# Ledger of designs, part 164: VHH binders against o75319

Target 1, 181 residues: o75319
Amino acid sequence: GNHIPERWKDYLPVGQRMPGTRFIAFKVPLQKSFEKKLAPEECFSPLDLFNKIREQNEELGLIIDLTYTQRYYKPEDLPETVPYLKIFTVGHQVPDDETIFKFKHAVNGFLKENKDNDKLIGVHCTHGLNRTGYLICRYLIDVEGVRPDDAIELFNRCRGHCLERQNYIEDLQNGPIRKNW
Below, E stands for the ipSAE of ESMFold2; O stands for the ipSAE of OpenDDE; V2 stands for 0.75 times the mean of E and O plus 0.25 times the DockQ between their complexes.

## First folded at step 10 (VHH)

Design la26 (framework vhh_4orz_3; at its last look DockQ between E and O 0.80; V2 from the best seeds 0.00; counts 0 for: pae O 4.3 > 2)
Fold by OpenDDE, look of step 10:
Structure la26 (fold): chain B 181 residues (1-181), chain A 120 residues (1-120)
Amino acid sequence: as target 1 above (181 residues)
Amino acid sequence: EVQLVESGGGLVQAGGSLRLFCAASGFTFSSYAMAWLRQAPGKRREWVALITSGGRTDYADSVKDRFTISRDNAKNTVSLQMNSLKPEDTAIYFCAAREYPYLSEKYDYWGQGTQVTVSS
């Protein structure tokens, strides 16, 4: 259906680029059919996403969609010049190794193919916070060797909201490193 | 003001050991990966060792098992223990810092370097 996700309105539409990275997080954009249920100022469509990114003087090079549904928007709503990757990620639980690997692989592939530009990897789940934050931080920790607390702090600061799920935070801080290949 | 100051360089005989130090200031040291690079006369600068903010270490093949990189976040220092030194290790050694070493090849900060000379 076209019901607005719970608490979706409570989150900033788009975060800031994470300094030193190619990551930017945002909440899920909603296709036009959702607009009837939103005030004009609450609307956040795929078009709005790109406008907001442009306002930051950035450019998306890849969108990774971590939502576990396809009802929010269609890949066809995106510019054809921006690749779209769906990684179905269950909410509220720590992503499994396969999901983590898929994310890492996608990021690494993008970085390999985009060495000559500064395009961003846009990552979102429903709120662009917990699943999104976990996987980005997981990448920074496992691949970049970033201290967990630094990764979390960086993400929270740039997203404008803090990771909320204790199981995600705990796993990032104390959990094992996941394989990168 | 950001500063990276190398020390510990000098002349050593082949097979000897030397420990380099780099003192950092002016930035959040614990959040940065630290690296040692070296440049020999007439050669390009080459990466030697890296230690991430999380303490993960990596080495060039040429120095692996001979060199050890470590860091002390309490003192804002990074060190390079160099054992079994060879004449080919002769170079100016540079300390460098970057926040995300695998996302970019650019280092954010550089030291002035310290000379290491290994005599045969």
Scores: ipSAE 0.027, ipTM 0.438, lowest interface PAE 4.3, mean pLDDT 93
Fold by ESMFold2, look of step 10:
Structure la26 (fold): chain B 181 residues (1-181), chain A 120 residues (1-120)
Amino acid sequence: as target 1 above (181 residues)
Amino acid sequence: EVQLVESGGGLVQAGGSLRLFCAASGFTFSSYAMAWLRQAPGKRREWVALITSGGRTDYADSVKDRFTISRDNAKNTVSLQMNSLKPEDTAIYFCAAREYPYLSEKYDYWGQGTQVTVSS
């Protein structure tokens, strides 16, 4: 069967909009087939995602899915027609330059297409924390010129959980700035 | 209340130099990208230079290699060193602030401007 991802229950489902940005981070929503292994209060479905975003008085305009699998939910089953982009992102290792470039390009494209609204980019990996936090922070550092510790602090506060992987944190703090475009 | 106050404008001969200052108050200066823009009579306001919260700089092609933007987070100031000035640099120069220059479409705060006049 569909096994619940390890430690998935330990994380808040959805963070808060990162102020002054268009980003919101969340853990992967799980389709109905996973719910037989979850208590009712533990469920976090695609519908729950959209309800929680609405509760924050926000609207998603793009979902960037960083997972390496389609088993958690299908984009066709999202409750609203929202642009969806999968960027296969290897876990446990600092994402390579190709992955970072794809993420930056997706964000830039979204901003151009959505300049006349305030819709959000929803970003998730499995837990919505390490890969998600790394790529969001990498964008803020490389494109926006934010100091690494300021980017990390903003992400941690808005996600509600601190980045955990030390190699990601070290690369954000001390690694080279990556080229944009 | 947020204030951006420019100073250092004036009349200068072509080929000369001038340094503009912008004093900021009422917001967390170190978290903001700061920019200089200018507007010549009868023309649209144009972007001149940018310095991000992390200190990275960027310049319009027309001023590249002649102008230098810098910031002092301890004094809450941003400055624009203007060298090799040309008559076409004549304009009102504005200091402006926004947190994330590539995510935001608008500046959050504006100064009132300082006049720079470059004579031939």
Scores: ipSAE 0.356, ipTM 0.740, lowest interface PAE 3.1, mean pLDDT 91
ESMFold2 (binder alone), look of step 10: mean pLDDT 87; pTM 0.877

Design la27 (framework vhh_4orz_3; at its last look DockQ between E and O 0.76; V2 from the best seeds 0.00; counts 0 for: pae O 4.1 > 2)
Fold by OpenDDE, look of step 10:
Structure la27 (fold): chain B 181 residues (1-181), chain A 120 residues (1-120)
Amino acid sequence: as target 1 above (181 residues)
Amino acid sequence: EVQLVESGGGLVQAGGSLRLFCAASGFTFSSYAMAWLRQAPGKRREWVALISSGGRTDYADSVKDRFTISRDNAKNTVSLQMNSLKPEDTAIYFCAAREYPYLSTKYDYWGQGTQVTVSS
């Protein structure tokens, strides 16, 4: 259906590029069928996403969708020039190793193929916060060797919201490194 | 003001050891990856070693098992222990910093460099 996700309105639609990275996080854009349930200023469509990214003088090179549903928007709603990758990620629980690996693999692949540009990896779940933040931070920690607290702080600052799930934070801070390949 | 100041360079005989230091100031040192690069006369600058903010180390193949990079966040220093030095290790060694070493090829900060000369 076209039920607005719980608390979706409470989150900034798009974060800022994470300095030193190619990551930008945002909440899930909603296709037109959701607009009837939103005030005009609350609307955030795939088109709005790209407009907001452009306003930041950035360009998306890849969208990684971590939502566990396909009801929010269709890949066809995106420009053909921007690849779309779906990684079904269950909410509220720490992503499993396979999910982490898929994310890392996608990011690494993108970086390998986009060495000559500065296009961004757009990552979102429902709110673009917990699952999104975890996987981005997991990548920074596991692949970049960033201190967990620095990764978390960076993400929170750039997203404009803090990771909320203690299990995610705990796993990032104290959990084991996951395989990168 | 950001500063990276290298020290410890000098003349050493082949097979000898040298320890380079880099003192950092003006930025959140513990949040940055630190790297050593070197440039020999007539050659391009090459990456030598890196230590991430999390302490993960990486080395160029040419120096692996001979060089060791380490950092002291309490002192805002990064060091490069160079053992079994070879004449081909002769170069100006630079300390550099960047936040995310694998997502960017650019360094945010550079030192002025210190000369290392290895004689035959």
Scores: ipSAE 0.028, ipTM 0.383, lowest interface PAE 4.1, mean pLDDT 92
Fold by ESMFold2, look of step 10:
Structure la27 (fold): chain B 181 residues (1-181), chain A 120 residues (1-120)
Amino acid sequence: as target 1 above (181 residues)
Amino acid sequence: EVQLVESGGGLVQAGGSLRLFCAASGFTFSSYAMAWLRQAPGKRREWVALISSGGRTDYADSVKDRFTISRDNAKNTVSLQMNSLKPEDTAIYFCAAREYPYLSTKYDYWGQGTQVTVSS
């Protein structure tokens, strides 16, 4: 159904741009059908997302949707000028190597296509925290060679919430480097 | 004020070795990837070696197995050990800094360069 995702109200809608990167993380926006179940101040629609990005003087150039479902909003709810990519990512377990590879490929493609601008990659799962934080940190560690603790600290600070899933944190800190290409 | 100061260049016979040093100040050194680039007379500047903030290294094919980049975050230095030098390694060598090898679009800071000349 169209029930509000558990604990969704507990998270800041949109984080801050991660300095020196192209990443910004947010929780899943919810289409109009969910608004009957929300107080006005709790609403966070696709339009609200873009308004908040504009308020930060930023522009989205890609949205990567990590959710398994399409019930929260439709790509048609997004401006036609913003590419949208869905990478089905099952929650609760560390994403598999194929999912990690797809995420890395998407980021690499974005950087090539957007080398002459400063647009951002928006990344979300349901809460914009665990799966989102894991894949962003995995990219920073594997591709950019950032220390795990530095990647995690940067994500947590910019998202405004700390990564919660201990198995994700342990894999980032102690797990193997994954293949990039 | 940000500074990158190279040293250790000079004249060396083919087959010899040199160690270049770059002293950094004025920024959070441990958060930056550091690189060496070089420019021979009449040629474009080319990338030689890189060490990420986390210590992972990468090298241009022309110097693999002969050059070694390393960093010392306690002293804010990066170095380039250059072995088995060839005349084609003759160039001005520059130290440079960028936060992320792939996400950063350019180097934020550059040193003045140090001349390496390899004679036959």
Scores: ipSAE 0.549, ipTM 0.820, lowest interface PAE 1.8, mean pLDDT 92
ESMFold2 (binder alone), look of step 10: mean pLDDT 87; pTM 0.876

Design la28 (framework vhh_4orz_3; at its last look DockQ between E and O 0.49; V2 from the best seeds 0.00; counts 0 for: pae O 6.8 > 2)
Fold by ESMFold2, look of step 10:
Formats: sequence, structure tokens, C-alpha cells
Structure la28 (fold): chain B 181 residues (1-181), chain A 120 residues (1-120)
Amino acid sequence: as target 1 above (181 residues)
Amino acid sequence: EVQLVESGGGLVQAGGSLRLFCAASGFTFSSYAMAWLRQAPGKRREWVALITSGSRTDYADSVKDRFTISRDNAKNTVSLQMNSLKPEDTAIYFCAAREYPYLSTKYDYWGQGTQVTVSS
């Protein structure tokens, strides 16, 4: 089905670039078939995503899609020049170590291939908040050695919404550092 | 105006110790990872030690267990305690800053360097 995800309308479509990083977070873009259920001002398509990124004077170099489904848009809706990677990430539970490793590996590969530019990694789940925020923060903590509360504050401020799931926040603050990178 | 100012270098006999200091100003020190690098005569500059904004540390294999990096965010300083020095540690030592060790593509700020000479 093409029903609008619960609470999707409540979130800002795209955040701001997280300063000093290559990350920008957004909610899942919805392909044209969803637009019959949306007011014009509520639409956020793959094209709208790229327009909003360009309005920020930024450029995407990779999209990491964390959703556990394939129904929201197709990779063919994206410019062929922008790589796309799906990492199936189960919601409402702290992502497992394999998922965390896949995310870190993708980021590190991107950094190597894009060392001579300033392109961004766009990361989204359904709402661009809980799974997205967790994995971005986990990377900052585990790989970059950022203090958990500093990582969370940076993500919240740049996304424009605070992380909501308490078990994710607790794991970021007090859980083990994952040294699988 | 950003400044990184190293001090504490000098001449020391093998087996001895030195402590290097780096005083930082002009940027948000607590948000930066700090590093020490060194350049020996005729060699490329190499990384020696790193301390992240969250105070996690890492060391080059050649100095592990002999050198200790630390930071004081209240004083905006980074130090490098160097014990059991070897002639191979002779180099100019540089303090450097980058926000993120792996996301940052280069160091944003560099000190002038301080000479460490370890005699046989």
C-alpha cells in the first residue's frame, strides 16, 4: 500500500548539514503515487529533496536508506549520479552490531571516494529521526570519539527535532562502544 | 586569530623523559580532536598520538606504552608525556587540530613545532 506513514507529516522534510561532518538527515521522500493523499504543501518527493539540498548550497554524494521496506520511492527516482545504499534497519529496537557495522563501512567508503570534494551523505529512515539519529550518533561516538551528549545535541539541533526513543538515547549515552570499524 | 603554541622540547639522553605542551587559542577547543605529529630529518611527517573531543586516545605503534597524550579543556592545553625516549624519537613535534579524526579531510590548525633530540 501507499498510505502515508504515521506522523510523517509532523516532521520537517530535511534538516541542516551537521557542521564539521558530511551528514544531513531527512524523512523518507514519497514518490508521486503518494501525492493523492497529500496537500501540495505537504509533498516531499525525491525531486523536492534535491531541490531543498541545492537551496542549502549543498550536494548529495550518497543516500543511505534505513527503511525496512521498498515502497516509498525507487532508486530510479534519484539522479543516476547519486549512489544509493539500502541498509535494512529494524525499527523500535537498538540496531544490531551487523547493521551498525554496515553503516560505518558505508560512511568510511564514502569518505575515501570523496576525499577531494565536500558532498554530503544523506541518511533517512521513515521519519529521519530515531534510526537515522541513532546510527549517525553511533558513528560519531564510536569512530570519531565524540561525547554521547555532544553527538545527540548536534543531531537534534541540525535535524530540527529531538531523538524520541528512550532506549536509543540510553544506549548512546551508556551502552558499549562498538569497535567494529 | 587561531594559535597553537608548542613548548617543552629539548635535548635528552636515551631512556629519558620529556613533556611537551600545546597551548591553544582562538577556537572552540573542546569541540576539536587534538593530535601530535612528528617529522624526523629526511622523513615524512607522521602521526604520533591523538585525543578526541571525548578524550579517547590512540597512539602510533612505535610510541604505544611510552607516550601519553592528555588534554585540559579548562586551560585549552594538550600535552604529550614522552618516556623511555629512543634516538629514533628525534624529530620536530607538531600540535595539530581537526574537528573529527576521520570525517575531517585535513588538520585545520598547526603549531610551529618544537624540536626533540634524543642522544645516544
Scores: ipSAE 0.454, ipTM 0.774, lowest interface PAE 2.3, mean pLDDT 92
Fold by OpenDDE, look of step 10:
Structure la28 (fold): chain B 181 residues (1-181), chain A 120 residues (1-120)
Amino acid sequence: as target 1 above (181 residues)
Amino acid sequence: EVQLVESGGGLVQAGGSLRLFCAASGFTFSSYAMAWLRQAPGKRREWVALITSGSRTDYADSVKDRFTISRDNAKNTVSLQMNSLKPEDTAIYFCAAREYPYLSTKYDYWGQGTQVTVSS
């Protein structure tokens, strides 16, 4: 259906680029059919996403969609020049190793193919916070060797919202490193 | 004021060992990746070793298995244990820091360097 996700309105549409990375997080953009249920200022469409990214003088090179549904928008709503990757990620629970690996693989692939530019990896789940934050931080920790608290702080600061779920935070801080291959 | 101060350099015979230290101040040390780079006379500066804020390490192929980088966040120091030294290791060794997580040749802060000379 076209019901607005719970608490979706409470989150900033788009975060800031994470310094030292090519990540930017945002909440899920909603296709036009959702606009009837939103005030004009609450609307955040795929078009709005790109406008906001442009306002930051950035450019998206990849969108990773972590939502566990396809009802929010269609890949066709995106510019054809920006690859779209769907990684179905269950909410509220720590992503499994396969999901983590898929994310890492996608990021690494992008970085390998985009060494000559500074395009961003846009990552979102529903709110662009917990699943999104976990996987970005997981990548920074596992692949880049960033201290967990630094990764979390960096993400929170740039997203404008803090990771909320203790199980994600706990896993990032104290959980095992996941395979990169 | 940010400072990186290297120490421990000197003259050593081939096959010998040396331990370099870098004392950092003026920034949140634990949030930075630390690196050692070196520059030999007439050669370009080259990366030697890196330790991330999470204490993950990486080495240039030329020093792998001979050099060990480590850090002490309590003391704001990074060290480079150099074993099995070779004349080719002769260089000025620089300590450098970067805040960003990605491996890069760009560093935010640099030390003045310490001379390491390995005699044959």
Scores: ipSAE 0.016, ipTM 0.320, lowest interface PAE 6.8, mean pLDDT 92
ESMFold2 (binder alone), look of step 10: mean pLDDT 86; pTM 0.874

Design la29 (framework vhh_4orz_3; at its last look DockQ between E and O 0.71; V2 from the best seeds 0.00; counts 0 for: pae O 2.2 > 2)
Fold by ESMFold2, look of step 10:
Structure la29 (fold): chain B 181 residues (1-181), chain A 120 residues (1-120)
Amino acid sequence: as target 1 above (181 residues)
Amino acid sequence: EVQLVESGGGLVQAGGSLRLFCAASGFTFSSYAMAWLRQAPGKRREWVALITSGDRTDYADSVKDRFTISRDNAKNTVSLQMNSLKPEDTAIYFCAAREYPYLSTKYDYWGQGTQVTVSS
């Protein structure tokens, strides 16, 4: 059936805008068919996502979906006015250079197309934490020239949860700068 | 109150050197990218050099290998060492700050400028 992802309930649905950036991170929204196994206060649908963003006085201009599956919700569940991009990102290992490049390219394209507004890039994986945090921090380090520890601290604080995977943290802190953008 | 205060400008003969300084206060300096821009009389302001919060640098092609940007987070200063100066380098030089080179759409803070004049 519609199995709730492991520990999905343990994470805040949506973080806060990362100040000075265009990023906001969240866990995967779940379409209505999942709600049978959720208490009302546990629900986090695509509609709930947009309501929570509006409550923060923000607006999404792009959603980047990092999950390797299409079972959680369909792009058709999103407003037609919000672009959606799937970047299949394998979990549990540091994303490869092609995945990192696709993410950077998507961000760069968004910034060009949205230079005259303040809309946000929403980024999620299943929990909105490890893959999401890695790619956002990789962008900040490689493209914006931010110190790794500063990028990680900013992400953790704004997401409301700390990055958990040591191999991701190690690669961010000590790995090479990727100049693939 | 945020302040960026440039110094070190002046008159120098072609081929000579100058070092510009920018003293910053009123914001978290170490979190900002710092830049130098310049404006010659009757021309638009142009970008010269950039140093990110993580100390990575970039330069306009016209000054590459002649100018060096550096920062001192302990003193809240950014510097521009200008070697092999040419008359074309004559301009008012401005220090400016923005958090991120690509994510930021504008510079948040500007200095008053310091005049550099390179004579033939």
Scores: ipSAE 0.680, ipTM 0.864, lowest interface PAE 1.1, mean pLDDT 93
Fold by OpenDDE, look of step 10:
Structure la29 (fold): chain B 181 residues (1-181), chain A 120 residues (1-120)
Amino acid sequence: as target 1 above (181 residues)
Amino acid sequence: EVQLVESGGGLVQAGGSLRLFCAASGFTFSSYAMAWLRQAPGKRREWVALITSGDRTDYADSVKDRFTISRDNAKNTVSLQMNSLKPEDTAIYFCAAREYPYLSTKYDYWGQGTQVTVSS
């Protein structure tokens, strides 16, 4: 249905670009059918997403959607110039190795194809926080060799909200490196 | 003020060893990847070694198994142990810092460099 996700209103719609990376996190934009259930200032549509990105003087080059549903918006709501990738990611549990690999592969592919520009990889789940944060941090840790606490701190600071799930945090801090290829 | 100050360079005979140091200040050292690069006369600057904030190391093929990069976060230093030195290793060696070593090709901070000369 068109019910607003729980606590969706509590999160900033769009974070900041993570310095030194091509990542930007945001909460899931909602298609027009959700607007009747929102105050005008609460609305965050795909159009609003792109407007906010432009306000940051950035440009999206890829959107990775980690939600486990397709009810929030349609890829057709996005500009044709911005590729859309769906990676169905179950909430509340640490993403499995396949999911992690898919994410890494997508990011690496994007980076290889976009060496000549500075376009961003937009990543979102429902709130653009836990699943999103985990996978971004997992990439930074596993692929970039970033210290886990630094990755987490960077993400939290840029997203404007902190990772909330202890299992994600613990896995990032103490879990094994996952397959990169 | 950000500073990277290299030391330990000098003249050494082929087959000898040298240890370079880089002292960093003015930024959160432990959060940055540190790298050594070198530039020989008449040649382009080339990457030599990298150590990430997570202590992952990487080396150019030309120095692999001869050079070792390490860091001391307590002292805000990065070092380059150079063994089995060759005349081809003669160059100015630069210390550089980058927050994310693989997502960007730009280094955030640079040292002034230290001369390493390997004689035949």
Scores: ipSAE 0.114, ipTM 0.571, lowest interface PAE 2.2, mean pLDDT 93
ESMFold2 (binder alone), look of step 10: mean pLDDT 86; pTM 0.872

Design la3 (framework vhh_4orz_3; at its last look DockQ between E and O 0.86; V2 from the best seeds 0.60)
Fold by OpenDDE, look of step 10:
Structure la3 (fold): chain B 181 residues (1-181), chain A 120 residues (1-120)
Amino acid sequence: as target 1 above (181 residues)
Amino acid sequence: EVQLVESGGGLVQAGGSLRLFCAASGFTFSRYAMAWLRQAPGKRREWVALITSGGRTDYADSVKDRFTISRDNAKNTVSLQMNSLKPEDTAIYFCAAREYPYLSTSYDYWGQGTQVTVSS
């Protein structure tokens, strides 16, 4: 259906680029059919996403969609020049190793293919916070060797909202490193 | 002002040991990966060792098991313990800092380098 996700309105549409990285997090954009249920200022469409990214003087090179549904928008709503990757990620639980690996693989692939530019990896789940934050932080921790607390702090600061799920935070802080290959 | 200042270089006989130090200032040291690189005469600069902000270490194959990189965040220093030195290890050794060791191929900050000479 076209019901607005719970608390979706409470989150900033788009975060800031994470300095030193090519990551940017945002909440799920909603296709036009959702607009009837939103005030004009609450609307955040795929078009709005790109406009906001442009306002930051950035450019998206990849969108990773972590939502566990396809009802929010269609890949066809995106510019054809921006690859779209769906990684179905269950909410509220720590992503499994396969999901983590898929994410890492996608990021690494993008970086390999985009060495000559500074395009961003846009990552979102529903709110662009918990699943999104976990996987980005997981990458920074596992691949970049960043201290968990630093990764979390960086993400929270740039997203403008803090990771909310204790199980995610705990896993990031104390959980094992996941395989990168 | 950002500064990386290397020390500890010198002349040593083959099989000997040296410990290099790099003192950092002007940036949030604890959030950066630190690396040692070296450049021998007539050769390209090569990566030697890296320690991430999280404390994970990585080494070039040529120095693995002989060199140890460590960091002291309280003192904003990174060190390179070099054991079983070989003439092939002769080079100028540079300290470098990079926030994310694998997302970029460039380093944000560089030291001036310290000479290490290993005599046969």
Scores: ipSAE 0.470, ipTM 0.772, lowest interface PAE 0.9, mean pLDDT 95
Fold by ESMFold2, look of step 10:
Structure la3 (fold): chain B 181 residues (1-181), chain A 120 residues (1-120)
Amino acid sequence: as target 1 above (181 residues)
Amino acid sequence: EVQLVESGGGLVQAGGSLRLFCAASGFTFSRYAMAWLRQAPGKRREWVALITSGGRTDYADSVKDRFTISRDNAKNTVSLQMNSLKPEDTAIYFCAAREYPYLSTSYDYWGQGTQVTVSS
């Protein structure tokens, strides 16, 4: 059904662009059918997402959806000119190497296709925090060679919420560099 | 003001060694990837070596195993140890900075360059 995801209302809808990168993180937008269960100030639709991005003087060039479901919104709810990619990402455990590779491959493809603009990659899971933060930080660490604590600090500050899952944090800080890109 | 100031260049005999230094100021050095590039007379500027903010290094094939890039975040310096120098290494060497090797499309900051001349 159209149940509001648990604790979804507790998170800021959209973060800030991570400076010097092409990333912006947000919680899953909810299509209109969910709005009957939300106060007006709680609504965050696909249209609201794009309005909030424009208010930051930014433009989305890709949305990467890390959720395991299609019940929250449909790609048809997005402007046809904005590419949409679903990467099914298992929650509660560190994403496997195949999932990490798919994410890196999507980012690398975006950078090639968008080398002549400054459009952003929007990344979300349900809350736009744990899976989203893990994969963004994993990219920064493995591909860009950023220190783990610097990647985590940047993500937390720009999302407006700290990564919560200890196994994700421990893997980012102490786990192996994945050279799969 | 951001500054990158190279030093340590000069004339050296083939087979010899030099160590270049780049002193950085005006930005958060520890969060930048640092690179050395070089330009020989009449040629385009080419990449030589890179060290990421996290300390991982990479080298052009032509200098691999002869050159070593390193950084000192406490002193805001990056260095290039150049061993087994060849006349083909003769160039102006530039220090450059960018935050992210793949996300950045260009270098944000450049030094003025230091001349390295390797005599046969």
Scores: ipSAE 0.563, ipTM 0.813, lowest interface PAE 1.6, mean pLDDT 92
ESMFold2 (binder alone), look of step 10: mean pLDDT 86; pTM 0.877

